# VHH binders against f1rkq4r372to572: the designs that were tried, part 17

Target 1, 201 residues: f1rkq4r372to572
Amino acid sequence: KQMVRVLERVCTTLLGLEDQLNALDRAAGDGDCGTTHSRAARAIQGWLKESPPPASPAQLLSKLSLLLLEKMGGSSGALYGLFLTAAAQPLKAKTDLAAWSAAMDAGLEAMQKYGKAAPGDRTMLDSLWAAGQELQAWKSPGANLLPVLTKALLENAEAAAEATKNMEAGAGRASYISSARLDQPDPGAVAAAAILRAILE
Below, E stands for the ipSAE of ESMFold2; O stands for the ipSAE of OpenDDE; V2 stands for 0.75 times the mean of E and O plus 0.25 times the DockQ between their complexes.

## First folded at step 9 (VHH; framework vhh_gocatamig_d2)

Design e1 (at its last look DockQ between E and O 0.01; V2 from the best seeds 0.00; counts 0 for: pae E 14.9 > 2, placed apart)
Fold by ESMFold2, look of step 9:
Structure e1 (fold): chain B 201 residues (1-201), chain A 118 residues (1-118)
Amino acid sequence: as target 1 above (201 residues)
Amino acid sequence: EVQLVESGGGLVQPGGSLTLSCAASGFTFSDHYLAWYRQAPGKKRELVAGIYSGGHTLYADSVKGRFTISRDNAKNSVYLQMNSLRAEDTAVYYCAVGDLWSYEYDHWGQGTLVTVSS
């Protein structure tokens, strides 16, 4: 029941950000980042209306990976798909905090190795990588410490998303905009940070 | 023998400032997470601010922009600079320490009372 509430919160968050993410994407892209994430949110909502989500976190992440590959599409759908497929593996046997840390590490590795993304490329990886660094410090903390660690993880991811405004656009663009530092954060990184906040609260 | 000793509490008028200090002993201070919590009468203990061993900070929404947490590893101390104090900041303030391998905060101080009233 808690997983359904988390997924619905993620979906409503992404639907609420559609116009903002598209506006950010128009500054340095093709203006569809918000629409792409809204498509994913609607696909998840449709899936939840038709069936209950799997209780196993590994099965849940695997199902979400397939759903996003099929319904979200594009580079974002592929990167999320790689992340979720890899993150599901450490969660097959255990679901403690160490397993979630391993899941984050596996997802980040897959995005870097197979998605050809790296920190500093002005992508959703920038936010996720920052969250992963904070999560490495999460080794079975006591209950009183978890709210503090959760807040730190979210703030680090959100700061990393904001910092993408200081990064150059990818090397494949030769326009005058590719030669300048962009003063707007990357919409994919903003979306990833918002997803993490929706999950953890 | 881990010990945390808070000081700097007292009576202050609204809009005033206080600096709380927490002196720590009995553990390797530089490797630990430090936090300030507060508990107002009749309320649950709530997080005010925290600081990681690496210096990253976080704050409750109610104190952002008014309070600043800092640490001095050479003096084994953590501080809370409290500015623009309001009546709702009245509480007993506790220093807490934990490492990220523990299931909860390892140790808490005895607390220092902050009263904000005319």
Scores: ipSAE 0.000, ipTM 0.189, lowest interface PAE 14.9, mean pLDDT 76
Fold by OpenDDE, look of step 9:
Structure e1 (fold): chain B 201 residues (1-201), chain A 118 residues (1-118)
Amino acid sequence: as target 1 above (201 residues)
Amino acid sequence: EVQLVESGGGLVQPGGSLTLSCAASGFTFSDHYLAWYRQAPGKKRELVAGIYSGGHTLYADSVKGRFTISRDNAKNSVYLQMNSLRAEDTAVYYCAVGDLWSYEYDHWGQGTLVTVSS
């Protein structure tokens, strides 16, 4: 039940951001970032109506990966699929904070290795990478300060998303457009940060 | 100008094999994500396989173990080896190119028809 609520919150968040993300994407993209994420949200909602999600986090992420690859489609679907598939692996054995940290790292590594982007390239990787760094910092002390961790993680992710407005595009369509106006944050980074908030709030 | 030209489609019997090719031009091939989609009559276009610039591959469950996507950067080409073909594989197959970080595919080919029938 809790997992369903989280997923529903993610979907509601993405649907609510459709126009904003499209607006951000019109500056340097084709203006469909929001619509693409809304398609993902609708796919997830449809899936939840058919059956409950898997109880295992690893299975959940794997199923979500497949769902996004097939239903969300496009380059973004492939990118999320890549991340989620990799992230599922460390969660097969454990589901503690360390395992989730490892999951984030695995996803980020896959994005960088196969997606050929790096932090600072003005992509969703910037938000996710910032969140991953925070998880790395907190897994070691074992302080079990989840509320503090959550707050710090979200602040870092959102700050990273905002910081993309001052970055030069190193990946994505904007990187191929010399005349692109990059005075707004990357819509992918904004979407990624919003997803994290929906999951963790 | 970006160009994607599919080839290799045709009529094949169930259990048969077929290799599709997509010749690309007009962009830095080695830097881009590539994918095969298919669309059967009356159905939505669906992902078949994808290959990242780094070489990682993904497949739809319906074709996993039967289809293989590969790329040749020297030839600016992407391929789809289809084995153990089934009637339900009948569709127009499309080649797509995109940047993973730009949400949607940038370009599609015109497609090549694959018909699996006895």
Scores: ipSAE 0.504, ipTM 0.770, lowest interface PAE 0.8, mean pLDDT 91
ESMFold2 (binder alone), look of step 9: mean pLDDT 80; pTM 0.807

Design e2 (at its last look DockQ between E and O 0.01; V2 from the best seeds 0.00; counts 0 for: pae O 12.7 > 2, placed apart)
Fold by ESMFold2, look of step 9:
Order: sequence, then C-alpha cells, then structure tokens
Structure e2 (fold): chain B 201 residues (1-201), chain A 118 residues (1-118)
Amino acid sequence: as target 1 above (201 residues)
Amino acid sequence: EVQLVESGGGLVQPGGSLTLSCAASGFTFSDHYLAWYRQAPGKKRELVAGIYSGGHTLYADSVKGRFTISRDNAKNSVYLQMNSLRAEDTAVYYCAVGDLWSYEWDHWGQGTLVTVSS
C-alpha cells in the first residue's frame, strides 16, 4: 500500500545519502551521521519484511519511535524518538491535514523543550522548524493547493538545511569551534530535509 | 577530561532492588543527554533508560514501570533505581553521555555488574 511505498522511499533515500552525511559530519563530528541513518533505514526495511505497518498514523509513528530508539540507537535515535512520540499524540483522534500540522508542532516543541535547542542553533531542528512554518497553511481549506504548499514546504526545509552552514553552533560538539570552521551544513538538518522530501514526493 | 564512574552494582535475588549511580566530570553536565545501557553475556549492548537535558525520560519496554532514571545536576550525577529485578536483568550496566545535537555518544563509563540470582 501507499504507506509501505513512502517508508521504502525514505529508506532508499537515507541509504543513498550515507557517504554524503558522513562527509558533512566530519566537519564538526566523528563522521558517522550517515552510518547511523543507514542503520535506521535497514531497521525499518527489516520491520516491513516482518509485518505491514499499522494503519493508524498515531500507532505508526509510535512504532517507528520505538524502533528507532532500539535499533538506530545513540543520540540520533533519542532525537527521532522524542520527535515521533510527541508527533503521534495529535494524530490519535484525527488524521486530517490540520492534525498533521499539529503533529509537526508537537514534535518540534518536544525537541526544543527536552533537547534545549532552538531554530538557529545549527541542528536538524532548523530544517524541521522551517517545514513546520510552511505546514501552518495546511490547517486551512484548500486541498487543490497541496502541490504548491508541498513544494514550498520542501524548498523551505532544504534552504534552512543549507543555511546551517552559516550559523553559529548553539548545541552539540560543533558549539566548541568557531563558525568559520563549520562552512558546511549540519548533517542532521540535511538528513531531516531529505526525509521530508522522501515522504512528500 | 571526561569521566563517568558507575557504582551500586552487586548481587541481588529476584524481586530485589538496587540503585545505580554515575558520577560525571569534565563537561557541562546539565546540558547533556544521559543514559543507562546494559550488556548481558553474549548479547548486544542495549538501551535501558535515558534522560534529556530538559528532564524528559525514556525507557526500554522491558524495564518500563520497574526502573526509574533521574539526575541531580548539582551533584553531576545520574541514577538508575531498579525495582522488581529479574534474572534477565543480569548485565553490566553502563552510564553514557552524549551531545544530543552532535548525533553521537561521546563517552561511556567502565560499567558496574548487576547479578540477579538465587
């Protein structure tokens, strides 16, 4: 079905980005961001071979959250787990476009509150926050505008990911080096933007 | 120099309790994500519990309701209260610290052995 195709596309995208994300991570990290995202992709692929995903979006995000916490591991798994657990809550009662916008808002709030980061800190939050701002338009009637709104969301998220190369690091290991030495986008922000494109294209 | 020192492990009978402690130094403790992992003989290291810099906690399904993670930023310490211990909880328990936004674990402690046996 359509959800399996979306998940497979996300997995293929992350596997294809492994070397690029590792290279970006070497600018301020240990060079394994791509490897951890590939581990997540392989865990999802294995899960899909074992069973179809839940039909409920809330249950789907909750299951993905647990899967990533257990199989992706580390700080990356904790970040996605935090986001997905919070994002699942608004989707329990409703699954319309407004509920999906609320899901994004909930995930962003959890990352900011419990991760102690904000937009502008040069993290994956920058891409996700940019997408969330465009998602606000999804709360209004106007389904025939979805292709335009989707394009704007993806362009904004991708631009925000690229812009992290110019940001002063406000969190993580990169916060210990000067902004001039960063001159590359944050690998987490690039990965988040690519995931969104895989989901929405 | 980052140091993580676990303590509180030991031998306990099924149904018993232990409190593990991890004393941290060499970094800004209050800004970091802290976690407990465990590794049983012949198994991969697995997450037990984590606590975010903002105080939110998460738990593996196998320990939810039995274990509680907490932190004391004034003492640079993270704790794991383990109740209703079972034989399958036998493992070496490790404290770990990570910069959440660097997408990596930075440092691991030496581990403390917990044995649950009659």
Scores: ipSAE 0.117, ipTM 0.551, lowest interface PAE 6.4, mean pLDDT 81
Fold by OpenDDE, look of step 9:
Structure e2 (fold): chain B 201 residues (1-201), chain A 118 residues (1-118)
Amino acid sequence: as target 1 above (201 residues)
Amino acid sequence: EVQLVESGGGLVQPGGSLTLSCAASGFTFSDHYLAWYRQAPGKKRELVAGIYSGGHTLYADSVKGRFTISRDNAKNSVYLQMNSLRAEDTAVYYCAVGDLWSYEWDHWGQGTLVTVSS
């Protein structure tokens, strides 16, 4: 039930951001980032209407990966698919904090290796990477309480998304557009940060 | 207009059985998930059972093994078979449907009262 609510919140968030993300994407992309994420949200909703999500986090992420690859499409769908497929692997054995940290790392590595993006390239990876850095702190002795860490994680992810307005496009569709206006945040980064908030708030 | 009409409620003794029905109209029934909720006096409304469009079901822990939710798409109806009823099952039972996937349902019926008492 909790997982269902989380997924619902993610979907609602993405649907609510459709116009904003499209607006951001019109400046540096093809203007459909919001629509693409909304399509993903509706696909997830449709899937959950058919059956409850898997109880296993690993299975859940794997199923989501396949769903997004099939229904979302585009570069975003491919990147999320890569991330989720890789992130599912460490969660097969355990689902503790260390396993989730490893899952984040695996996902980030997959995006860099196969997606050819790196932190600072003005992509969704920037937000996710910022979140991953904070998540690593959870494994350190003397770490703050979970609510404080969650807040910090979200703030870092959102800050990273905002910071993309000052970055040059090193990957993604914007990198192929010489005349792109890069004075606004990357819509992928904004979307990624919003997803994290929907999950963790 | 979406309509949900519950029926089948009544007085039953502990250990007894009862079947609730909900007749639905105003939407594509086969495409939607459906649920039964209940609300006892002075308590919050709570989920009892849900059934997905694909036929998968979920239940509250308190009713697992005793209640069964089912649907008949040809009749646009959802059912709740209630066995081994207990006093704590006394409540108004509501049928619910939503346009979007959510446990916060968009539409409710008027409810049907189930009273379990000796």
Scores: ipSAE 0.000, ipTM 0.243, lowest interface PAE 12.7, mean pLDDT 87
ESMFold2 (binder alone), look of step 9: mean pLDDT 80; pTM 0.800

Design e3 (at its last look DockQ between E and O 0.40; V2 from the best seeds 0.00; counts 0 for: pae E 4.4 > 2)
Fold by OpenDDE, look of step 9:
Structure e3 (fold): chain B 201 residues (1-201), chain A 118 residues (1-118)
Amino acid sequence: as target 1 above (201 residues)
Amino acid sequence: EVQLVESGGGLVQPGGSLTLSCAASGFTFSDHYLAWYRQAPGKKRELVAGIYSGGHTLYRDSVKGRFTISRDNAKNSVYLQMNSLRAEDTAVYYCAVGDLWSYEYDHWGQGTLVTVSS
């Protein structure tokens, strides 16, 4: 039930952000980032109505990966699918903080290696990478304060998203358009940070 | 304009093999995610296999070990080698392209029919 609530919160968040993300995407994309994420949200909600999600985090992420690849679209879905597929692997054996940290790292590595982007390219990687760095830091002994970790992780992710407004696009359509006005944050980065907040709050 | 043209579909017996091809144009092929989907009559469209610009591949569980997706950037083509075909593989197969890090490029071909029947 907790997992269902988390997923519903993610969906509600994404649906609520549709117009904002579309607005952010009009300058650097085709203005449908929000709509694409809403499609993902609706797909997840529909899936949850059919059956309860898997109890295993690894299985959950794998199923979500496939769902997003199928329903979200070939672009955004592919990116999240790539991340989630990789992230599922470390969670097969363990589900402690270290395992989730490894999951984040695996997802980030996959996005970079196979998606051919890097932090600083003004993408969702910036938010996710910031979150991952914080998660790694708190994996160390003595850093076992979940509320503090959550706060720090979210602040860094959101700060990273905001920072994309000052970055040059290194990936995506905006990277091909020199005349693109990039004075606002990347909608992907904003969406990623919002998803993290929905998950962790 | 993005163009995707599938070919290679047909009738095959269970246990048989078939190779699907998709010829792409209208975008920088080497930079894009490519995938094969399928849709059986009365069923929802489902992902079969995907291949990223970096060469990473993914498969639905039911086709793992039987199907192989590959790409030839020089020919702007993506392929799906299907071995050990089963009746449940019967569907219209669609080629799809996506631009990673962009929400703009979701395109589909017209599809090619694969029928597995004895």
Scores: ipSAE 0.332, ipTM 0.682, lowest interface PAE 1.3, mean pLDDT 90
Fold by ESMFold2, look of step 9:
Structure e3 (fold): chain B 201 residues (1-201), chain A 118 residues (1-118)
Amino acid sequence: as target 1 above (201 residues)
Amino acid sequence: EVQLVESGGGLVQPGGSLTLSCAASGFTFSDHYLAWYRQAPGKKRELVAGIYSGGHTLYRDSVKGRFTISRDNAKNSVYLQMNSLRAEDTAVYYCAVGDLWSYEYDHWGQGTLVTVSS
């Protein structure tokens, strides 16, 4: 049921990022990465409008792989096709959290093996690999979603607090202080992160 | 200077076979994704088959089991063996090369016409 909402949210996100992705792509490419992703999003939307997605996650990913291979006009479809075809395999028997982590691992392995890339090569693989490292906790026996979500939330909050040390002050009296003096995190941000840790820990 | 030159197209009867070749130059062939596309009159260009730098192959469903893509990295060439040809396979066939991690096809050939008819 909720897969349709997830897919539609993905499509809306890609359509909203079209200009930003094209601008990033223009720095080193043809400037059409956002356009090809928007084409994929519209193809998925059209597919969902015509029929419900398969109930099986493995069948869903396999269908999506074929759709992207045929409807995207760039090599991105071939890249997603490689990932999704591999990711579908661990989901044939089970669809628990560990199986989804295994699906991510399978997709990453296929990209590295058949695409001849690794983390650190400045590719889409870098972001997917980072997500996969976080998902490794999903493979632990007895793992549940709350501890993983809580850990990720706290880590994001603490990382955001730490990052304020690199920000230039943009408001108030602090905006007149040179950047060299702001080498510590904002104490308000640190306090907020500590409060969240206390509530969720 | 990147070049892709297709050859091997022609007139063939239904049920027949044909081998398309694409000779490539001007880039590191072994590191790239190669593909065959086709475009029939009045239709959008569509993927027929692809072959990854690591050797994995993918096919459009309608040609799976009838067509075989292969590459010879020593000769900088990619091939499409087409068997059991049907009238619906009539199209201009294009060779394409892409850098997967740049998210685009870098170059396309000029195309070779395949006509399946009595």
Scores: ipSAE 0.256, ipTM 0.618, lowest interface PAE 4.4, mean pLDDT 71
ESMFold2 (binder alone), look of step 9: mean pLDDT 81; pTM 0.816

Design e4 (at its last look DockQ between E and O 0.67; V2 from the best seeds 0.00; counts 0 for: pae E 4.8 > 2)
Fold by OpenDDE, look of step 9:
Order: C-alpha cells, then structure tokens, then sequence
Structure e4 (fold): chain B 201 residues (1-201), chain A 118 residues (1-118)
C-alpha cells in the first residue's frame, strides 16, 4: 500500500508539472518534456489499476523500466528504462541504504556510459547525480538519519536542477542550437528533482 | 533535411526471418539514439528495439531472443533482424531517431509493412 501511494504521488506530481515542464522545454527545446512525463504518469496509473506492484524493489524497478520503455515511449522512455534497469541490479541482494546508494550509482553510471552525458551537461543527470552524491555520503554506518538525509538529498537535487540555468547544454536538443537562450533550468533536471521529492517527502 | 527511409518489409510465413533496414541522412548519425517501433492495425505504436549511441541495445519483452537491432555508422543505417516471426509481429515498422536527452524522437520514417501469415 505504501508503494502504491508513493507511485501515485509521483504520477500526480508529474501530471501537475506538465505545463510547467513544457514551458521550460519551449525555451530550449520543442516543448514536449511535460507531455512526455505525463504519458509516463498515465502509464504507471494504468498499470496500478491492473495489479499491485511487485513487493521487491528490484522487481519493481525492473517492471517500471519495461513499462516506461514500452508505454512512455520517446527517447525519455529509453533513458529512464536504461537507468531503472541498471538501478534494479544492486537491489536484488539487499535493500538497505547502501543498496539504494549502489542502485543510484548503477543507474547514473548507465546513463553516462550508454547515454553519453556527464554531470554539468544540463540534463536530468545533474539532479540525479547530486542526489546520488548525497546518498554516497550517508551510506556509511552511523549516518542513517533518514530525515536529515532526505532533506539534504532533496535540497541538493533541487539546487542542482536550478543550477542548470547557468550551464551550457552538453546534451539534448539545446546542445545542437548555438543560438539557444538558456536562462531557465533544464526541464529534465526539474522533473527528476520533483520525482525524488515525490518519492521521499 | 533529416531523412529516414525504411525498407525490407514484406510477406513472410510464421517461423520465417526478415531483415529491415533504415537509411538515415541529414544529421550526425553516430551521435544519435535509434529505435524501431511497430504499429498493428487498431493498436498503439509500441517499442520494438532501441540502440544507443554507444551500441547498447534494448528490446521489448515480446521480441527478446528473436529480434536483433544493429547499426552501421559508416553507412548511416540501422537494422532489425527478425527471426522466428509470429502472426502477432504483423505491423508497420517505423524507424525513429532522437537524442536521449531530448524527451521525444526527432524524426520518424514512413514505415515498412511486415505481414506474417501462413
């Protein structure tokens, strides 16, 4: 039940951000970031109506990966699928904080390795990478203070998203347009930070 | 101008094989993610396979073990080898190109029809 609530919160968040993300994307892209994420949200909602999600985090992420690949569509579907498939692997053995940290790292590594982007390229990778760094800092024994971790993680992710407004595009549509005006944050980074908040708040 | 032109579709019997090709032009081919989609009559367009800039691949569950996507950067082409074809594989197959970090695909081909029937 808790997992369903979390997923529903993610979906509600993404649907609520559709217009804002599209507006951000119109500044440097083709204005479909919000619509694409809304499609993901609707796909997840539809899935939840059919059956409860898997109890195993690894199975959940794997199922979500497939769902986004097939139902979300677009290049974003492929990107999230890549991340989630990789992230599921460390969670097969355990689901403690260290495992989730490893999951984040695995997803980030996959994005960088196969997606050919890096932190600082003004993408969702910036927000997720910031969150991953915080998880790494807290995975050590004695540092398991969830409220503090959550706050720090979200602040870092949101700060990273905001920081993309001052970055040069190293990936995405904006990277192919030399005349692109980049004075707003990357909508992908904003979406990623919002998803993290929906999950962890 | 970006161009994507699919070819290789046709009629094939169940259990047969077919290779689709997509010839691309008008962009830096090696820097882009490529994918094959298909759409059957009355059905939504669905992912079949994708291949990342680095050559990593992904597949829909329904085609895993049967289909193989590959790319030839020198020829600006992406391929879909389809083995052990089934009736449910009948669809118009589309080639798509995009930047993974740009949310949607940039361009689609016109499609090529694959019909699997005895």
Amino acid sequence: as target 1 above (201 residues)
Amino acid sequence: EVQLVESGGGLVQPGGSLTLSCAASGFTFSDHYLAWYRQAPGKKRELVAGIYEGGHTLYADSVKGRFTISRDNAKNSVYLQMNSLRAEDTAVYYCAVGDLWSYEYDHWGQGTLVTVSS
Scores: ipSAE 0.539, ipTM 0.808, lowest interface PAE 0.7, mean pLDDT 92
Fold by ESMFold2, look of step 9:
Structure e4 (fold): chain B 201 residues (1-201), chain A 118 residues (1-118)
Amino acid sequence: as target 1 above (201 residues)
Amino acid sequence: EVQLVESGGGLVQPGGSLTLSCAASGFTFSDHYLAWYRQAPGKKRELVAGIYEGGHTLYADSVKGRFTISRDNAKNSVYLQMNSLRAEDTAVYYCAVGDLWSYEYDHWGQGTLVTVSS
């Protein structure tokens, strides 16, 4: 029941961001990042109407990975697919805070390795990396500290998304001469930060 | 000009095999994610398989175990080996290329028709 509410909140968040993400993407792109994320949200909503999601976090992430790969237009589905498939592995054995930190790390590593990017390249990785670094910096805190730590994680991810406005695009230099977006945040980084907030709020 | 040219389509009996090729030009092939999509008449275009810059592969559930994607960066080509073909695999197959971090596919080929029929 609680997982359905989280997924519905993510979907509502993405649908509400469609125009903003398209506007950010339009600065140097084709203006469809928001539309692509809205398509993902609608696919998730349709899936939830037809069946309850798996109770296992590992199975849930694996299923979401396949759903996004198959239904999300654009290459965003491949990015989320890399992350979610890798993140599911540490969650097979345990679901404590350390396992979720390991899941984040696994997803980040897959994106860097197979997507050939690093923090600072002006991508959604910048937001996710900031969240992962905050999560790694904590040991195993008590439950009474989780609200404070969650707030710090979300603020770091959101600040990293905003900071991408000052970065050069990290795509291969010979591929796209006019793909840099000056003084605008990367739409993927903004979307990733918003997804994290929808999950954790 | 970026171009993606698919080849290898044709008529095949159920249970047969085909290899699709996609030859790429006009960009740095090794820096890109490549995918095969297909579109059957009256249906939406759907993902078949993808291969990342780093060589990792992904597959739609409907083709796992039957199809294999591969790339040859020296020849600027991506391939789809299709085994155990079924009637529902009948479609126009498209090669697509994208920079993962631009969040869209940059270019699509014109497609190659695969028909699986007795």
Scores: ipSAE 0.244, ipTM 0.616, lowest interface PAE 4.8, mean pLDDT 81
ESMFold2 (binder alone), look of step 9: mean pLDDT 80; pTM 0.806

Design e5 (at its last look DockQ between E and O 0.71; V2 from the best seeds 0.00; counts 0 for: pae E 3.3 > 2, grease 26.1 > 24.2)
Fold by OpenDDE, look of step 9:
Structure e5 (fold): chain B 201 residues (1-201), chain A 118 residues (1-118)
Amino acid sequence: as target 1 above (201 residues)
Amino acid sequence: EVQLVESGGGLVQPGGSLTLSCAASGFTFSDHYLAWYRQAPGKKRELVAGIYSGGHTLYADSVKGRFTISRDNAKNSVYLQMNSLRAEDTAVYYCAVGDLWSYDYDHWGQGTLVTVSS
């Protein structure tokens, strides 16, 4: 039930951001990033109406991966699918903080390796990478302040998203336009940070 | 303009094999995610397999161990090798392309029909 509430919060967040993300995407893209994420949200909502999600985090992420690949589309859906598929692996054995940290790292590694992007390329990877760095820092022994971690993680992810407004595009449509002047954050980075907040708050 | 043209579909008996091809043009092929989808009569379109620019692959559970997606960047082509075909694999198969980091919708081919029947 808690997982369902979290997923519903994610969906509500994405649906609420549709226009904003589309507006951000018009600056350097084709203006449909928000619509694409809304499609994902609707797909998840539809899935939840059919049956309860898997109890296992690993199974949940795996199912979400396939759902997004199928329903969200081959571009954004493929990115999230790639991330979630990899992230599911460390969670098969454990679901403690260390396991979730490993899950984040696995997802980030997959996005970089197979998606051919890196932090600083002005993508959703920037927000997720910032969050991953916090998880890495806090998984060390003695770190038992989850609320502080959550706050730091979200602040850094959101800051990273905002920082993309000052980055050169190393990937995505904007990277193909040599004369492109970017003064707004990457919609993918903004979406990723918002998803994290929806999950963790 | 993005163009995707599927081929290789046809009638095959259960247990048989078939290879689908998709010829692509109008974009930098080597940099893009490619996928095969299928749609059976009265059912929703579903993912079959995907292949990223880095070569990583994903498969639907229903086809794991039976289907293999591959790509030839020199030929701007993506393939789907289908083995051990079942009646439930009957569908129109579509080739799709996406730009991962552009957050765009997929481009689709017109599809090729695969019929598995005794």
Scores: ipSAE 0.529, ipTM 0.809, lowest interface PAE 0.8, mean pLDDT 92
Fold by ESMFold2, look of step 9:
Structure e5 (fold): chain B 201 residues (1-201), chain A 118 residues (1-118)
Amino acid sequence: as target 1 above (201 residues)
Amino acid sequence: EVQLVESGGGLVQPGGSLTLSCAASGFTFSDHYLAWYRQAPGKKRELVAGIYSGGHTLYADSVKGRFTISRDNAKNSVYLQMNSLRAEDTAVYYCAVGDLWSYDYDHWGQGTLVTVSS
């Protein structure tokens, strides 16, 4: 039930951002980052109409990974597939906050290792890394303060996405065109921050 | 100009083997995700196998254990070794390349036909 609401909110958010993400992508790409994310959203919506999603978080992330690899396609599908496959593993036994922090760390590690990028390279990792850093703080407190910590996580991820406009690209096609600053946020970082907000409100 | 040229397709009997090759140019090969897709008549294009810049590989369930993707960064080439071929593997096979961090559509080759029949 709650997973269907979250997934639909993510899809609606991505569909609403299509033009903005495409415009950001034109600075160093083909101008279709928003179109690619909209295709992912439509694939998820189609899947939800055909069957309920798995209740297990590990099975859910594994299914989403396969769905994006096969139906979204492209470099974005491969990127999200890499993250989601790795993130599913720590959630197989437990689903507490420590397990979700471990899932984020596993996904980030896979992106860095197999995607050959790091925080500071002006990529989606900048937003996700900021969120992961704040998620580590969630492991320390109990259930109290979760609304305050959620707000901090989202604000940090969004600030990190905006800050990519000040970075020189260290990965992707942008890293080959010039060392000049692009003066626009990375579209992947903006998308990642928006996805997190849709998940957490 | 990004170019991908597939080769190695042909007619093979069920149970046989083929190796597909894809020669790439016009980009920094070692930094890219490479994949093989296939499209049978009347079906949508589907992922067969992928290989990330860091060496990680992935496979569709239908080909796991039978197909092996590999890359040779010195020759700017990606390969698909196909063993234990079945009639349902008949398709046009496409090489695709993606710059993960540009979030774009992939670039595609022209395709090479693989026909599995007796």
Scores: ipSAE 0.368, ipTM 0.689, lowest interface PAE 3.3, mean pLDDT 83
ESMFold2 (binder alone), look of step 9: mean pLDDT 80; pTM 0.806

